# Ledger of designs, part 14: VHH binders against Gliding motility regulatory protein (frzE)

Target 1, 240 residues: Gliding motility regulatory protein (frzE), of Myxococcus xanthus (p18769r270to509)
Amino acid sequence: DISNEVREQLDRVESDLHMLRDDAFRFVRRNDDGINTLHGNLAKMADHVAEARLVPLSTVFDAFPRAVREMSRTQGKEVDLVIENADIGVDRSMLGDVRDALVHLLRNSVDHGVESPDTRQQLGKPLNGRIRIRVRVDGDMLHIEVEDDGRGIDPERLRQAAISKRLINAVQAAALSEREAIELIFRPGFSTRDQVSELSGRGVGMDVVKRKVETLGGSVGVSSRIGRGSTITLRLPQSL
Key: E = the ipSAE of ESMFold2; O = the ipSAE of OpenDDE; V2 = 0.75 times the mean of E and O plus 0.25 times the DockQ between their complexes.

## First folded at step 3 (VHH)

Design n13 (framework vhh_4orz_3)
Fold by ESMFold2-Fast, scan of step 3:
Structure n13 (fold): chain B 240 residues (1-240), chain A 121 residues (1-121)
Amino acid sequence: as target 1 above (240 residues)
Amino acid sequence: EVQLVESGGGLVQAGGSLRLFCAASGFTFSSYEMAWLRQAPGKRREWVALISSGGSTDYADSVKDRFTISRDNAKNTVSLQMNSLKPEDTAIYFCARSPEYRGYGWDFDYWGQGTQVTVSS
């Protein structure tokens, strides 16, 4: 019959439409999954390109042994320099600023941190001073530590110096923790009484180092023990 | 107690020379960086010359090649030889100590009373 033929055709059309709907939805889902996979692969490629812009810190550090030896000889001191993890990379655009900051820290350690051999002998210390540069990565941040085994920083003397310079009053100074007192080295105007701009090449204050690091999106920390040495930590984005 | 005593200031004609002396006492002189700073009338104090514990020297651009800083650790003295003096060099000159206790940058915690240098034009 005609009625049976029409019904069979309608049933076939209905089945075909169901199949087309399911195929279309599977096709869209597979294309969405493919796009997500492509985005994931592109992100990995972008990470590889970003990593390709990194330059090993050894590019900066290779000059430091000679520089420290020259500084030490000029000061009549003997200083051993140890560098750890020099192959860790930093963004090429940051190299000059990182080099400049580290040269200031090394000069400060040689000129002011490490005692003379005679003083070290009197204190029962090894005659040769030690400066250690350590590099580590924590997530997306680079940590560069410059440590010396020198005279350290006296927080009480820093409090008194800040009062004398009129940077803080006696009440404010007494309220500072030991850590906060040591951090006074980073305060603008602390390196000289009036202005640091009159100084050239040497004796530039730690406030300049802090500003340079902050401009790069980083931060600076300090720890010290009187008579046992000081550590300055530069925290920087590894990729800028 | 820390004491810094300057001497050698005076009146001199432009183009002349003076030598300033600073006698230090009350601390381990050989372990400290020493500096000369000056303050002209109506101006801020400015750094002039520095000598490290090891004898390395640095100078402000205004006095480079004219002034020479030196130290004698056996006598606990620092001196400043000033040549080719100009009227602009007229100031009170101060001897200053950079603290041994501070491992980072220099800071001047003790100053002498100063010695007057007057350069006539």
Scores: ipSAE 0.013, ipTM 0.156, lowest interface PAE 8.5, mean pLDDT 79

## First folded at step 4 (VHH; from i09, 17 letters changed; framework vhh_4orz_3)

Design p01 (at its last look DockQ between E and O 0.06; V2 from the best seeds 0.00; counts 0 for: pae O 4.3 > 2, placed apart)
Fold by OpenDDE, look of step 4:
Structure p01 (fold): chain B 240 residues (1-240), chain A 120 residues (1-120)
Amino acid sequence: as target 1 above (240 residues)
Amino acid sequence: EVQLVESGGGLVQAGGSLRLFCAASGFTFSDYYMAWLRQAPGKRREWVALITSGGSTDYADSVKDRFTISRDNAKNTVSLQMNSLKPEDTAIYFCAAEPDLYGYSEWDYWGQGTQVTVSS
């Protein structure tokens, strides 16, 4: 796979750069007069290498329109996918994880977010649901938002679900703010399923997504309004 | 009070058919995923079939093309048509419910189960 070869080449370049840096440091320790310049140059080189590792997110997004159509079709739904800023780069090493996370989020939006056409009609919503993926760079962080115009998240339902799952008691549930209640979706044991289902996102819960993103040095956020939809935000380093 | 009540279990010969039925009460049925799980003696409980609030279905590989899950939201019922039954299908079958919340979750509600015995 050409992609794997390129990855390997990149890894080699990174390794070589590290070695060069070490050698340079050793050299400079012996030669005090050029240390700051060399460090500066090495830092620039490292930045260039890091930039070279960036792959456009479009590589991941290219399959998403079809996937969303297929997911929606099986449920008698029609969902429009809008993608913004697909050309923004992500570290190649994170591409797989980002893809998996996004697929999970898209599935959640289709399965649990977007209402049936009949329900949407009753609510005065467009028959077709909409999912929007927005990408932006904020400093050294990549922000990926997955927004749906579905039913949103009901904090009270989540409180009740958490109680039912024995994750929290009634007193604890009542003490949660709306925001905290919505964030229950990320708690271990809340989003986990004992059995894997193709329709239920292969048994992957939001807690797993959160852990994975955090392992990459990122964070996950959620914003939701009943009847208006939900937004999941992935914050990831643009380069590792 | 939430209740799931299974029925339709029994003894059947291999190759035979049964139809299980689950009646739900105490929650907004149409907002829930429904599933059937089964537990054979000495084995762990395993997922058999599920149906989403929207009517999409999924099956374990072991029962695919033999079992059919369906739901009636007007009656708050979920059914499992089991065809071409095998001795390996012998188990207690449970009806389960999961709220269609944003994200995935575990089964929240369970029935008491109904015994299905398939004789060779």
Scores: ipSAE 0.037, ipTM 0.436, lowest interface PAE 3.4, mean pLDDT 84
Fold by ESMFold2, look of step 6:
Structure p01 (fold): chain B 240 residues (1-240), chain A 120 residues (1-120)
Amino acid sequence: as target 1 above (240 residues)
Amino acid sequence: EVQLVESGGGLVQAGGSLRLFCAASGFTFSDYYMAWLRQAPGKRREWVALITSGGSTDYADSVKDRFTISRDNAKNTVSLQMNSLKPEDTAIYFCAAEPDLYGYSEWDYWGQGTQVTVSS
C-alpha cells in the first residue's frame, strides 16, 4: 500500500521540520543572549572608564574659603563658608566651568545675600553670615547646592526689574507667583552686563551662571525666603 | 519718575581737580549700588568707580589713588572727587545705578552725563 508509505514519509518530514524549527529558535536565542551579554559588558567598561576620569571637587573647592574671606573683607562683611562632600568627583573636563559657576554664586551670596554685621545685629541674626556648599550624586547627576543665610531674594524687586527691562508688562508681573517671580533671574535678557567688560568682577547675573551650567548639560534652580536666605542648586552630569 | 542728574563738569588744566555730583530721585537710593562711568568720543563707555549700597568702593586702575567716590544716603547724592587730572580723563561722565539685588547685574538708571575736559 502506497497510501501507508506516503503517510509514513509525511510523518518523518513533519518531525524533521519541527526539529529544524527548534534548532533555529535556539540559535536565534543564543545569539540574542550573546549580544545582550556583550552590551552588558560594554556598559560596565564604559562605567569604569567614566569613573576613572573623575577628580575630587576638592581640587576646585579648596580655594573657596580664602576667596570668600577676601570677598567678605572688601564688602565689610563677616562670612563663614562650610563645604560638605568635596571628595565627590566630577569629570576633569568640567572642573573649570564648575569652578567658575561656583565662584559667581559665592560672589552673589557675599555681595547681595549676606547682610553687614551691623544689619545682621539689628535683625537678630548671628554677626557672621554663612554660606554652605553641599554636594551629592543622584544617579548620573551631580547636585551642588549653595545656600546662604542672608536677606533672601525679594520677588517684588524682581517683578519691577523685569518690567523696567520690558521683559514683561505690569499685568504679567502681577500674575506671577512668588516662585515664578524669583525665577525671573534666569530669564534671557534679565541681566545682560558682562562682569569683565563693565565692572571689575563685581556682581553677576544668574544668566551667566545658567549659561555655564547649561553648556555642561545641566540646569540651575533657585529657592529663597525673605529674611532667611537663598539656595541655588546646580544639577550637572557627573561626566560628559 | 527716576532721574539721575550729574553736575560739576567743566574745563580744567592738567594736574587740576574737579568734583562731580549726581543727584538721584525716584527710587530707594540706599538699595542701589552707584557708579561713575565715562565715555570719550568714539570709544566704548568704561567704568570709573563704584560705591556699594554699604559704602564699599572700587576703582578702575587708571584712576586709582586720584579719584574718590562717596555717597550721602540722606541727600541721595553720589560724588566723584577727581584729582591730578590728565588729558586722558577727558570724557562725558555718567552716573549710573544698579539695584543691590541677588543675581542681578544691570545698570538700570543712567544720568545724561556731564562733560569733563582736561587741557594739556
Scores: ipSAE 0.362, ipTM 0.640, lowest interface PAE 2.5, mean pLDDT 85
ESMFold2, look of step 4: ipSAE 0.299; ipTM 0.636
ESMFold2 (binder alone), look of step 4: mean pLDDT 84; pTM 0.843
ESMFold2 (binder alone), look of step 6: mean pLDDT 84; pTM 0.841
OpenDDE, look of step 6: ipSAE 0.023; ipTM 0.358

## First folded at step 6 (VHH; framework vhh_4orz_3)

Design q01 (from p01 with Y104S S105E; at its last look DockQ between E and O 0.27; V2 from the best seeds 0.00; counts 0 for: pae O 4.3 > 2)
Fold by ESMFold2, look of step 6:
Structure q01 (fold): chain B 240 residues (1-240), chain A 120 residues (1-120)
Amino acid sequence: as target 1 above (240 residues)
Amino acid sequence: EVQLVESGGGLVQAGGSLRLFCAASGFTFSDYYMAWLRQAPGKRREWVALITSGGSTDYADSVKDRFTISRDNAKNTVSLQMNSLKPEDTAIYFCAAEPDLYGSEEWDYWGQGTQVTVSS
């Protein structure tokens, strides 16, 4: 209501400031003087308005610890969630998509990343698995890393799964580098099936997560080491 | 080649019991989540029971405490013990498999199904 109206008013102010900046720039050029400083100051004002439109990621992240506990219970696992720098803001228009992508990443880490307590004991790992969400800003880009300390992603198992799913043949699979094989998780069709029911959670593939992030102007990366865990990195513009 | 073969279906009176079996081949069984799903006439398939690669189980609310899923990694089999059967349990029951692998979000492999009919 009032907060949504303020956000809409801030959007209009930002647009008006861009128009004023453009007009001022034309004025300075036409008069052949050194008032380029005015253009720079108007750009700074537009930046300040954009910062005011940011909403802390904590508004969506605060529900994640409960979600991870629920996911872990059904899988017979014990997982701790650590969230760093959730005070960092992002454009409100992106919050829903960011939330949905991260919930999917958390589910993958619980379901397929973190090992059962018995397995972790055999491996000499802490009994509780760990998932870390780390947020940072690099220039105008927001980086959100979701890291687990689980089994990692085995490129050979991905090659074999992709062959079995008829996404590639054995010759194509053998030609993939380790990095290329890990990126098979983003391949359309890797996780899509006709046999889901209304009672189970519908899985979306990592390809859908990647596509959604890319429509926001971002990118998705993966890094993994067998036995040590995996990290999925979302890069997003902090504001649209 | 991956193969899932269900057995143990049939006709049973309400209140009775039935045990379904699924024999799996063509993949490393211990690396897979296994599940039972069912499809009643005119309805979409629905999830019934899940057993993870690590042996943890979960059930749909409609069958909880009546059905028990189990697996035998030495024999590559999954079973579903169905007790206190009701007419609404009538359906084709499918065995399904999904690798315990990052990025796997849906059931990859299915059996042909076995019919379970519960008489009123």
Scores: ipSAE 0.240, ipTM 0.622, lowest interface PAE 3.9, mean pLDDT 83
Fold by OpenDDE, look of step 6:
Structure q01 (fold): chain B 240 residues (1-240), chain A 120 residues (1-120)
Amino acid sequence: as target 1 above (240 residues)
Amino acid sequence: EVQLVESGGGLVQAGGSLRLFCAASGFTFSDYYMAWLRQAPGKRREWVALITSGGSTDYADSVKDRFTISRDNAKNTVSLQMNSLKPEDTAIYFCAAEPDLYGSEEWDYWGQGTQVTVSS
C-alpha cells in the first residue's frame, strides 16, 4: 500500500528532523559556554591591551617645572610646582591632548591665578605662588587636579562679564548659583583674550579644554575661592 | 572716577621710535588687563597690544617685534615702546583696561587717545 510506505517515510523524516534539531540545540548550548569563555578571554585581552597602552604621566610632567619657571619669570613671579603621583599611567592616545590641556591650565594659573609678589606680600601670602598637580585613579577614571593658591575666581565678576559679553542677561546671571557662575568660564565666547594670545596660535579657551576632555569621554570641573585659589579637575578615562 | 590718560604721541619720521604712556586711576590697576588699540583715519579701531595683570604680553601681527608693551603696577602705568615706525602706524592710540576675569570682548575703560603720526 503506497500510502503506508509514504507515511513511514514521512515519520522517518520527522524523526530525523527532530534529532537534528536536538543536536543543533545541544551544539548551541555547548558552544554557549565556549562563547562565554571566549567573551571572558576577549575582555581580559582588552584589559591587557588597555594596560599595555598606558604610559606614565611623568612623560608629560617632566617638562612642566621648567615651563612654569619660565612662564613665571617672564611675569616677575615665582611659582613652585608640586606634582603628586606622576607615575600614574594614561592612555598613550590621550597624552597629547592631556599635555595641551594641562599646559593651558598651568598658564592660566600663572597668568591669572597667582598674584604678583607685591600683592602676595600685601595679602600676607607667601611670596612664591604654588601650583599643585594631583593625580589619582578613581575606578576606571583618571583624575588630574591643577590647584593654585592664587586670587581665586569671583563669581559675581564672572556674572557681570557674561552679561557684558551678551552671553546671558541680568536675570539669568542672577539666577546662577556661585558654582554655575564660576562654570561660565567654560562657555563658548567667554574665553580670555590671553588665551588667544598664547604663542600656540590656537586660541585655546577653557571651552576648548572642556570640549577636548569631553571628546575623550571625560569631564572638567572647577572649584574656586576668592583669595584662596582655584582648582581645575580633569576626569578622563584611564583607557579608551 | 576711572581715568586713563595717554601721553607720548607726536610726529616722528619713518624708522623712528616713540614711547606712549598711559596713566590709570580710579581702579585697582594690578587686577586689570591693559591694552593699546589704534584707529587710523577711515579705518576701524584695531587691537595693537595687551598685557595681562600677570605681565603676559601679546601683539597684533602688524606690530609684532616692533612694539613692546609693559606695565608698572607701582605707578599704575602702561607703556608702549614703538620702534621702527611706519607710515601705516599713523593713528590715534588708545589705552584700554579690562578686569582680569577670564576675558571680555569689550574693554571696560578707555582713554581719550593720543595722536601718532609717522611721516614718510
Scores: ipSAE 0.024, ipTM 0.405, lowest interface PAE 4.3, mean pLDDT 84
ESMFold2 (binder alone), look of step 6: mean pLDDT 81; pTM 0.817

Design q02 (from p01 with Y102W; at its last look DockQ between E and O 0.33; V2 from the best seeds 0.00; counts 0 for: pae O 6.0 > 2)
Fold by ESMFold2, look of step 6:
Formats: structure tokens, C-alpha cells, sequence
Structure q02 (fold): chain B 240 residues (1-240), chain A 120 residues (1-120)
């Protein structure tokens, strides 16, 4: 019976095909698991390397209290600087840019933010102004906030300055919201000091600060309330 | 039209005194920092004295204790009293104005300058 022999052959072939299918799936599963494990281990190693490159922000921030005291003396003001979480680290390659940006922000807060002691007394504010630097990490991003309790940023004066410099016309200025007007401080051409030997700390425009931060993959924000003060927020990747 | 007009320059003997004046118009004077800068022949312009919108003053080391800057917001004037003048103080002196404005660090307005010459 030759027909029974054919059926047996077909049963054997079917069994062999099931075994081959099972072996192939097992092989693929083992290789896929191994590749996933390698990816996981490589990700952990990359994280450890990135952390090893970090340097505490205190290496830059420790000089700021003296700098603010000198800036304040020059302006006839009394300003306390409070620094929070300076032990948080950032890639060494970014330290210089962070220092430069923060010095400029501190200068602006002392020069144009914090009021004189006499004015603060008239306004019912503490005699000493306050600048606060707060650092935190959110995911892979470093947030540095520089806040003062000064007079705030007047959007109308910024509109007028931009009109005077012909960066925008009066119709464009009127169309800006208060938030948009305050953001004019970041506009290219807004501060264009080109005189050498001018007052110390007055050579870097806020557009330069924003450009540097954006080149590092970050962003700069501003919020302000007249009479209450201003906050500038730098958002930077903690590591490049 | 914004104008800054300097006056009071001239020739003076070393050790002498001179008072410069700057009359301002065309802007809200009390909202501006005012300064004197100077430029000697062949040199870069340099800062000399500053008075803030609030009346606080600062001076370059080379003139400290010899020069006094003051302002009169009622008359829209700023002045520079220069005592114990030295030949190295010889320069064109410029009055300049910068708005007291967060995020803005530029001398928007300049006078044409007044010559100060100190002879030995």
C-alpha cells in the first residue's frame, strides 16, 4: 500500500516543519533578547560616562556673592544674593558659557531691577534687595532661574526703545502683548554697545545670552511683574 | 529732538579746576543714567564718571576723589567738577545718556563734546 506510506511521509514532513518553526522562533528570541540586553547595558554605560563629566555649578557660583557686592556698591544699592542647589552638576564644557550668562543677568538685576534703599523704603519693601539663583534638574534638562525682587521690566519702555532704534515701527509696537514686549530684550540689535572702555559689565546684549543658550540646545525665558520683580530662566541640557 | 549740549571746557593750568555742564532735552531726564566719557588724541574713548537715575555715583580710578559728578533733575543738567587737573586729563569730554532699563546697556545719546586742555 503505497498510499499508507505516502501518508506517513506527509506526517513526518509536517512534524519536521513544526520542529523547524519552533527552533527558528527560539533562535530569533534568543538573539533578540541578547541584542536588547546589549542595548540596555550600553545605555547604562553612556549614562555613567555622562555623569562622570559633570562638574558642580558651585565652581562658578562661589564667586557670585562678591561680584554682586561690588556691582551693588557701584550702584549705591543693597543686594543679598541667595544661591540654591549649586551642588548640581553640568558638563564642564558649558561652565564658561553658564558663568558668562549669569554674570550678565546679575548685572541687569542690580543695575536696573533692584531699587535703591531709599526707594525700597518708600515702597514698603525690605531695605535689602534680593537676587535668588535656583537650580534644578528635570529629566536631562538643567533649569537655572535668576529672580530679583526689584521694580520689574516695563514693557512700554521696551516698546519705545525698540521704536527709537527702528527695530519695529509704532504699529508693530502697539500690536505686541506685554509678554512679547518684554521679550524684546532678546531681539538682535536691541543692545549694541560698540564703545571700548565703557562701564564694566555693559557690553553683552541679552540676545547674545539667548543665542549662546540656544546653541547649547537650550532656551531662555523671562517673566516679570511691575513692582514685584523679574525672573530669567535658563534651560540647558545637563550634558552635551 | 534729543539733545545733549556740553559746555565749560577750556584751557587750564595743571592743579587747577574746571566745571563741565551738560544740558539735556528731548527725553525724560530722570529715567536716564548720565555719564561723562573722554577721548584723548590717539586713544580709545574711556569712561570717567557716572550718576544713576537715583543719584548714586561712580568714578574711574584715574579721577576718583578729584572729580565730582552731579545732576539737577529740575534743570535737566549734569555737571562734572574737575579738581587737581593733570595734563593726562586733556581730552574731549562727552556727555552721554543711557536709559535705566532692564536688559538694555547702551549709551543712546551723546553730546558733541567739549575740549579740556590741561597745561603744565
Amino acid sequence: as target 1 above (240 residues)
Amino acid sequence: EVQLVESGGGLVQAGGSLRLFCAASGFTFSDYYMAWLRQAPGKRREWVALITSGGSTDYADSVKDRFTISRDNAKNTVSLQMNSLKPEDTAIYFCAAEPDLWGYSEWDYWGQGTQVTVSS
Scores: ipSAE 0.463, ipTM 0.670, lowest interface PAE 1.7, mean pLDDT 86
Fold by OpenDDE, look of step 6:
Structure q02 (fold): chain B 240 residues (1-240), chain A 120 residues (1-120)
Amino acid sequence: as target 1 above (240 residues)
Amino acid sequence: EVQLVESGGGLVQAGGSLRLFCAASGFTFSDYYMAWLRQAPGKRREWVALITSGGSTDYADSVKDRFTISRDNAKNTVSLQMNSLKPEDTAIYFCAAEPDLWGYSEWDYWGQGTQVTVSS
C-alpha cells in the first residue's frame, strides 16, 4: 500500500534526522554563531516530522459504532455512541495500542456500566445507554475520555471485593479514600472476571490497559459516581 | 422479595448427569451475574460456575468441560448441566446472584441449595 510505504519512509527519515541532529549538535558546539539557527531549524524539522506521523483517531473510531451495537445487542441493551473530536491526530506507532485500550473500555462500559433497559426505566433514565468518547489536546498530551451514563462504581463494593480477593486486608481497605478505592480496578488480579468476556479474545483487564498506557508514557484515570456513570481517561503523548 | 429457588438435585451414579435449575425473582435478573457454588460435607463453599449478564461463562478447574452453565433472561432462570459426575461432586449446590459491577465478587443473593449425591 503506497500509504504504508510512505509511512515507512517517514520513519526512516525521522531516524536519519535524529542522527543528523546529534551530529549537528556536536559540530555546532564548535561553532557558537550558528548554533541557535541550526538548533531552531532542527527543532522545526523535528516538529514537521512529528506532525507527519500523526494519524486521525477517526481511523480507529470508525469501527466503534458497529462494535458497540454488536456488544450491546448480545446483552439486550441499546447503547448510543457519541464521538467528539475524532479528527485529532495520534502518533501512528500508538494506534494499535490505543485501539485495543479503547475497545476494552467500551466493552467495560457496555458490560458493567450501562444498565438493562428495564433497570434504566425504573431509574428514570433513558432506555438507551450512552457512551461518549471525548478527545482533546492539552499541551503535548492527548486526552481521550470514555464516559458512560451507567450505574457507576461503588467504592465500598470494590473495597469488599478487594478484601475477598485477598488483594488487601480490611484495615488497608478502610484506609483507602473513595478515589483510591475506585482505582482498585487497576490492580493486578482485581479484574479477573473481565477476562471471561468471549469478545475480548485477550484476557485484558484494566491493569493491562494501565500498563500499556504507561508503557507509552501516558497515564490512566477513573472517575465514577454511583447511579451517574463512569469516566475513564487516557492521557497519552501526542508524539513519541 | 428476592428469591432464588434451586431444583434438579438428587441421587445419581458416577458417570451420570444432572441438570440443576435456579428460578430467580424480585430483582432485575438481566443485570446480574449468576453463579453456582457448592459445599461438600466438612468443606468450605467453593465456586463452580459463573455466567455474566452478557452470557459469558467461567468454570472452576474441577468441573471444566463437564459442567455447563446457561441462563434464560426471559424466564429468569439459570441452569447447570452436570455431566460425567464424580463422587467428589457430592455437595449442596447453591445458586447465587450479584450485580454486574466492575470486578465485584461478592454475592448479594443466595438460594437455599439443592443436594446432589453421586454414588460410586
Scores: ipSAE 0.067, ipTM 0.460, lowest interface PAE 3.2, mean pLDDT 84
ESMFold2 (binder alone), look of step 6: mean pLDDT 83; pTM 0.836
ESMFold2, look of step 7: ipSAE 0.440; ipTM 0.698
ESMFold2 (binder alone), look of step 7: mean pLDDT 83; pTM 0.836
OpenDDE, look of step 7: ipSAE 0.020; ipTM 0.329

Design q03 (from p01 with Y104E; at its last look DockQ between E and O 0.09; V2 from the best seeds 0.00; counts 0 for: pae O 7.4 > 2, placed apart)
Fold by ESMFold2, look of step 6:
Structure q03 (fold): chain B 240 residues (1-240), chain A 120 residues (1-120)
Amino acid sequence: as target 1 above (240 residues)
Amino acid sequence: EVQLVESGGGLVQAGGSLRLFCAASGFTFSDYYMAWLRQAPGKRREWVALITSGGSTDYADSVKDRFTISRDNAKNTVSLQMNSLKPEDTAIYFCAAEPDLYGESEWDYWGQGTQVTVSS
């Protein structure tokens, strides 16, 4: 009847609506799959671009042996430089900052780390001091260690220097652990102001090095043992 | 209290010599780099000579072979022997000290200065 015909048409409409719903869900799923694939491909492309921008650290490090020799001669010291894994790369845009930071670390090791040959002889050390630069990649981070076999960093001398500079008072200094005292080399104001004249290679304090490294997204660490030497570790993202 | 006191300045004819002295007190002298700097009228203060805690010396190009810096750790003194003086050496000469300490890059202590005048 007319009633049966209407019912049959309603059944058809209902079936069509179910099909449209299913098609719509499939469309949404396909778009989500496509977007996920696109995001994955864009990530791969970004990785390839980042890798293509990497330049071997040797482009910067090759000048360091000469620089260390010059620093050593002006200080009356004998220092050998050993560089390991300089074939590892870093983002080209960071090379200048890495070079500048490392020059200052080398200067500090020559000036204040490595002892004079006479002192080293008295201590039973090889007359030639050693500075070693080691590079490695750990995940997305580049680690550069600058190690010397010098006198190490004396936390008590750092406490006294900080008191003299009025960065802390005697009570505050006494409360610092040895680790905290060594970290004073990074304290703002420790070495970076009132530069009336600069002596050979001594223009930048460790707080400036730390600030620069942190601006690049990295960090700086220090480890030291009196009489045995010190290690400064720069941790930097390998690419931007 | 930390003190650096310069002495030995004066008036000298060109070609003459002077010896400056700096007496230090209030710190462990042997642990410090010592230096002489100078400031001529209207000019920036400039580095002249450096002697490290270990006794190594370095000089500005303008005074090499004419000036000699030395230190006496037993008496806590630094001296600057200035030979073959020229009118352009006229300046106030300052003694300065900096610890031989990792991370140090600034002269922590200064004297009041001593005047050196070289007449032509």
Scores: ipSAE 0.300, ipTM 0.651, lowest interface PAE 3.1, mean pLDDT 84
Fold by OpenDDE, look of step 6:
Structure q03 (fold): chain B 240 residues (1-240), chain A 120 residues (1-120)
Amino acid sequence: as target 1 above (240 residues)
Amino acid sequence: EVQLVESGGGLVQAGGSLRLFCAASGFTFSDYYMAWLRQAPGKRREWVALITSGGSTDYADSVKDRFTISRDNAKNTVSLQMNSLKPEDTAIYFCAAEPDLYGESEWDYWGQGTQVTVSS
């Protein structure tokens, strides 16, 4: 008789436990929907905040035509600057770094990329060089391309230069792919100008540009063809 | 027209000193790396010394602590002070210029070279 009463009590406890478990699962599921909604709202809010922080790249680009003209003039070159999609926004906090990076790229294009008018004439190129800045948004990333129609980059030239500068040995140089050879421009000591550029006030090499962009969570790419020109691509988060 | 003109070569006894000069014209000198290379008879041209646009220097191991490269941007000149010369330093010495980022050849500009002969 005591055994039956204990069994009945156990059955009641098991039933109550099962009900509590079900209620707990329902509560978690209901709260999961709420959490998902909250996450969605937070994501939207984050997007709105990110948008509010965006400033047009034109704020940076507006000074570039004059700068390029001045740089070119001092070298006896004429370079046309074309800017596409200048109205695209960039995070305000990145504007300074982006500006500095771009100024460096423009200077490189004018100084080392675009040939002299005489050379261009000999090559059958337009007398005026051209630099194009292209901006695009790809997902959450901002792409800024600086393209010149200059002499391009010779991978073999860079291999030899790197050997001469003792950045790599001959064996290492020979093992580099064409792409890797071009990327030598980003190695410390290769393209570092010790001279303070008048515009940036700092001796900025391509290695510094790469570091700055990487610090911002971005990446730098280079493509080049001998005789056709070079393109440097900055990939940056649109919002930090 | 771009020109690099070397001078200062000659015959010197072992242990002696020479100073080579290179005068540059026709390009923005201050924006270029400058180097000295040498070519001995029957040997490949080899790098000797480098000076960046900012004045940083580097040397081949064979000439380290004996040779000193310097530049004068106001005069568009680069110099190579060669001390404790050895017979193995006998070569034609070339001045070369290179832009910082990219060029068409190993060195964009070359001089005609100056002969250095070290007699034992």
Scores: ipSAE 0.017, ipTM 0.268, lowest interface PAE 7.4, mean pLDDT 83
ESMFold2 (binder alone), look of step 6: mean pLDDT 82; pTM 0.821

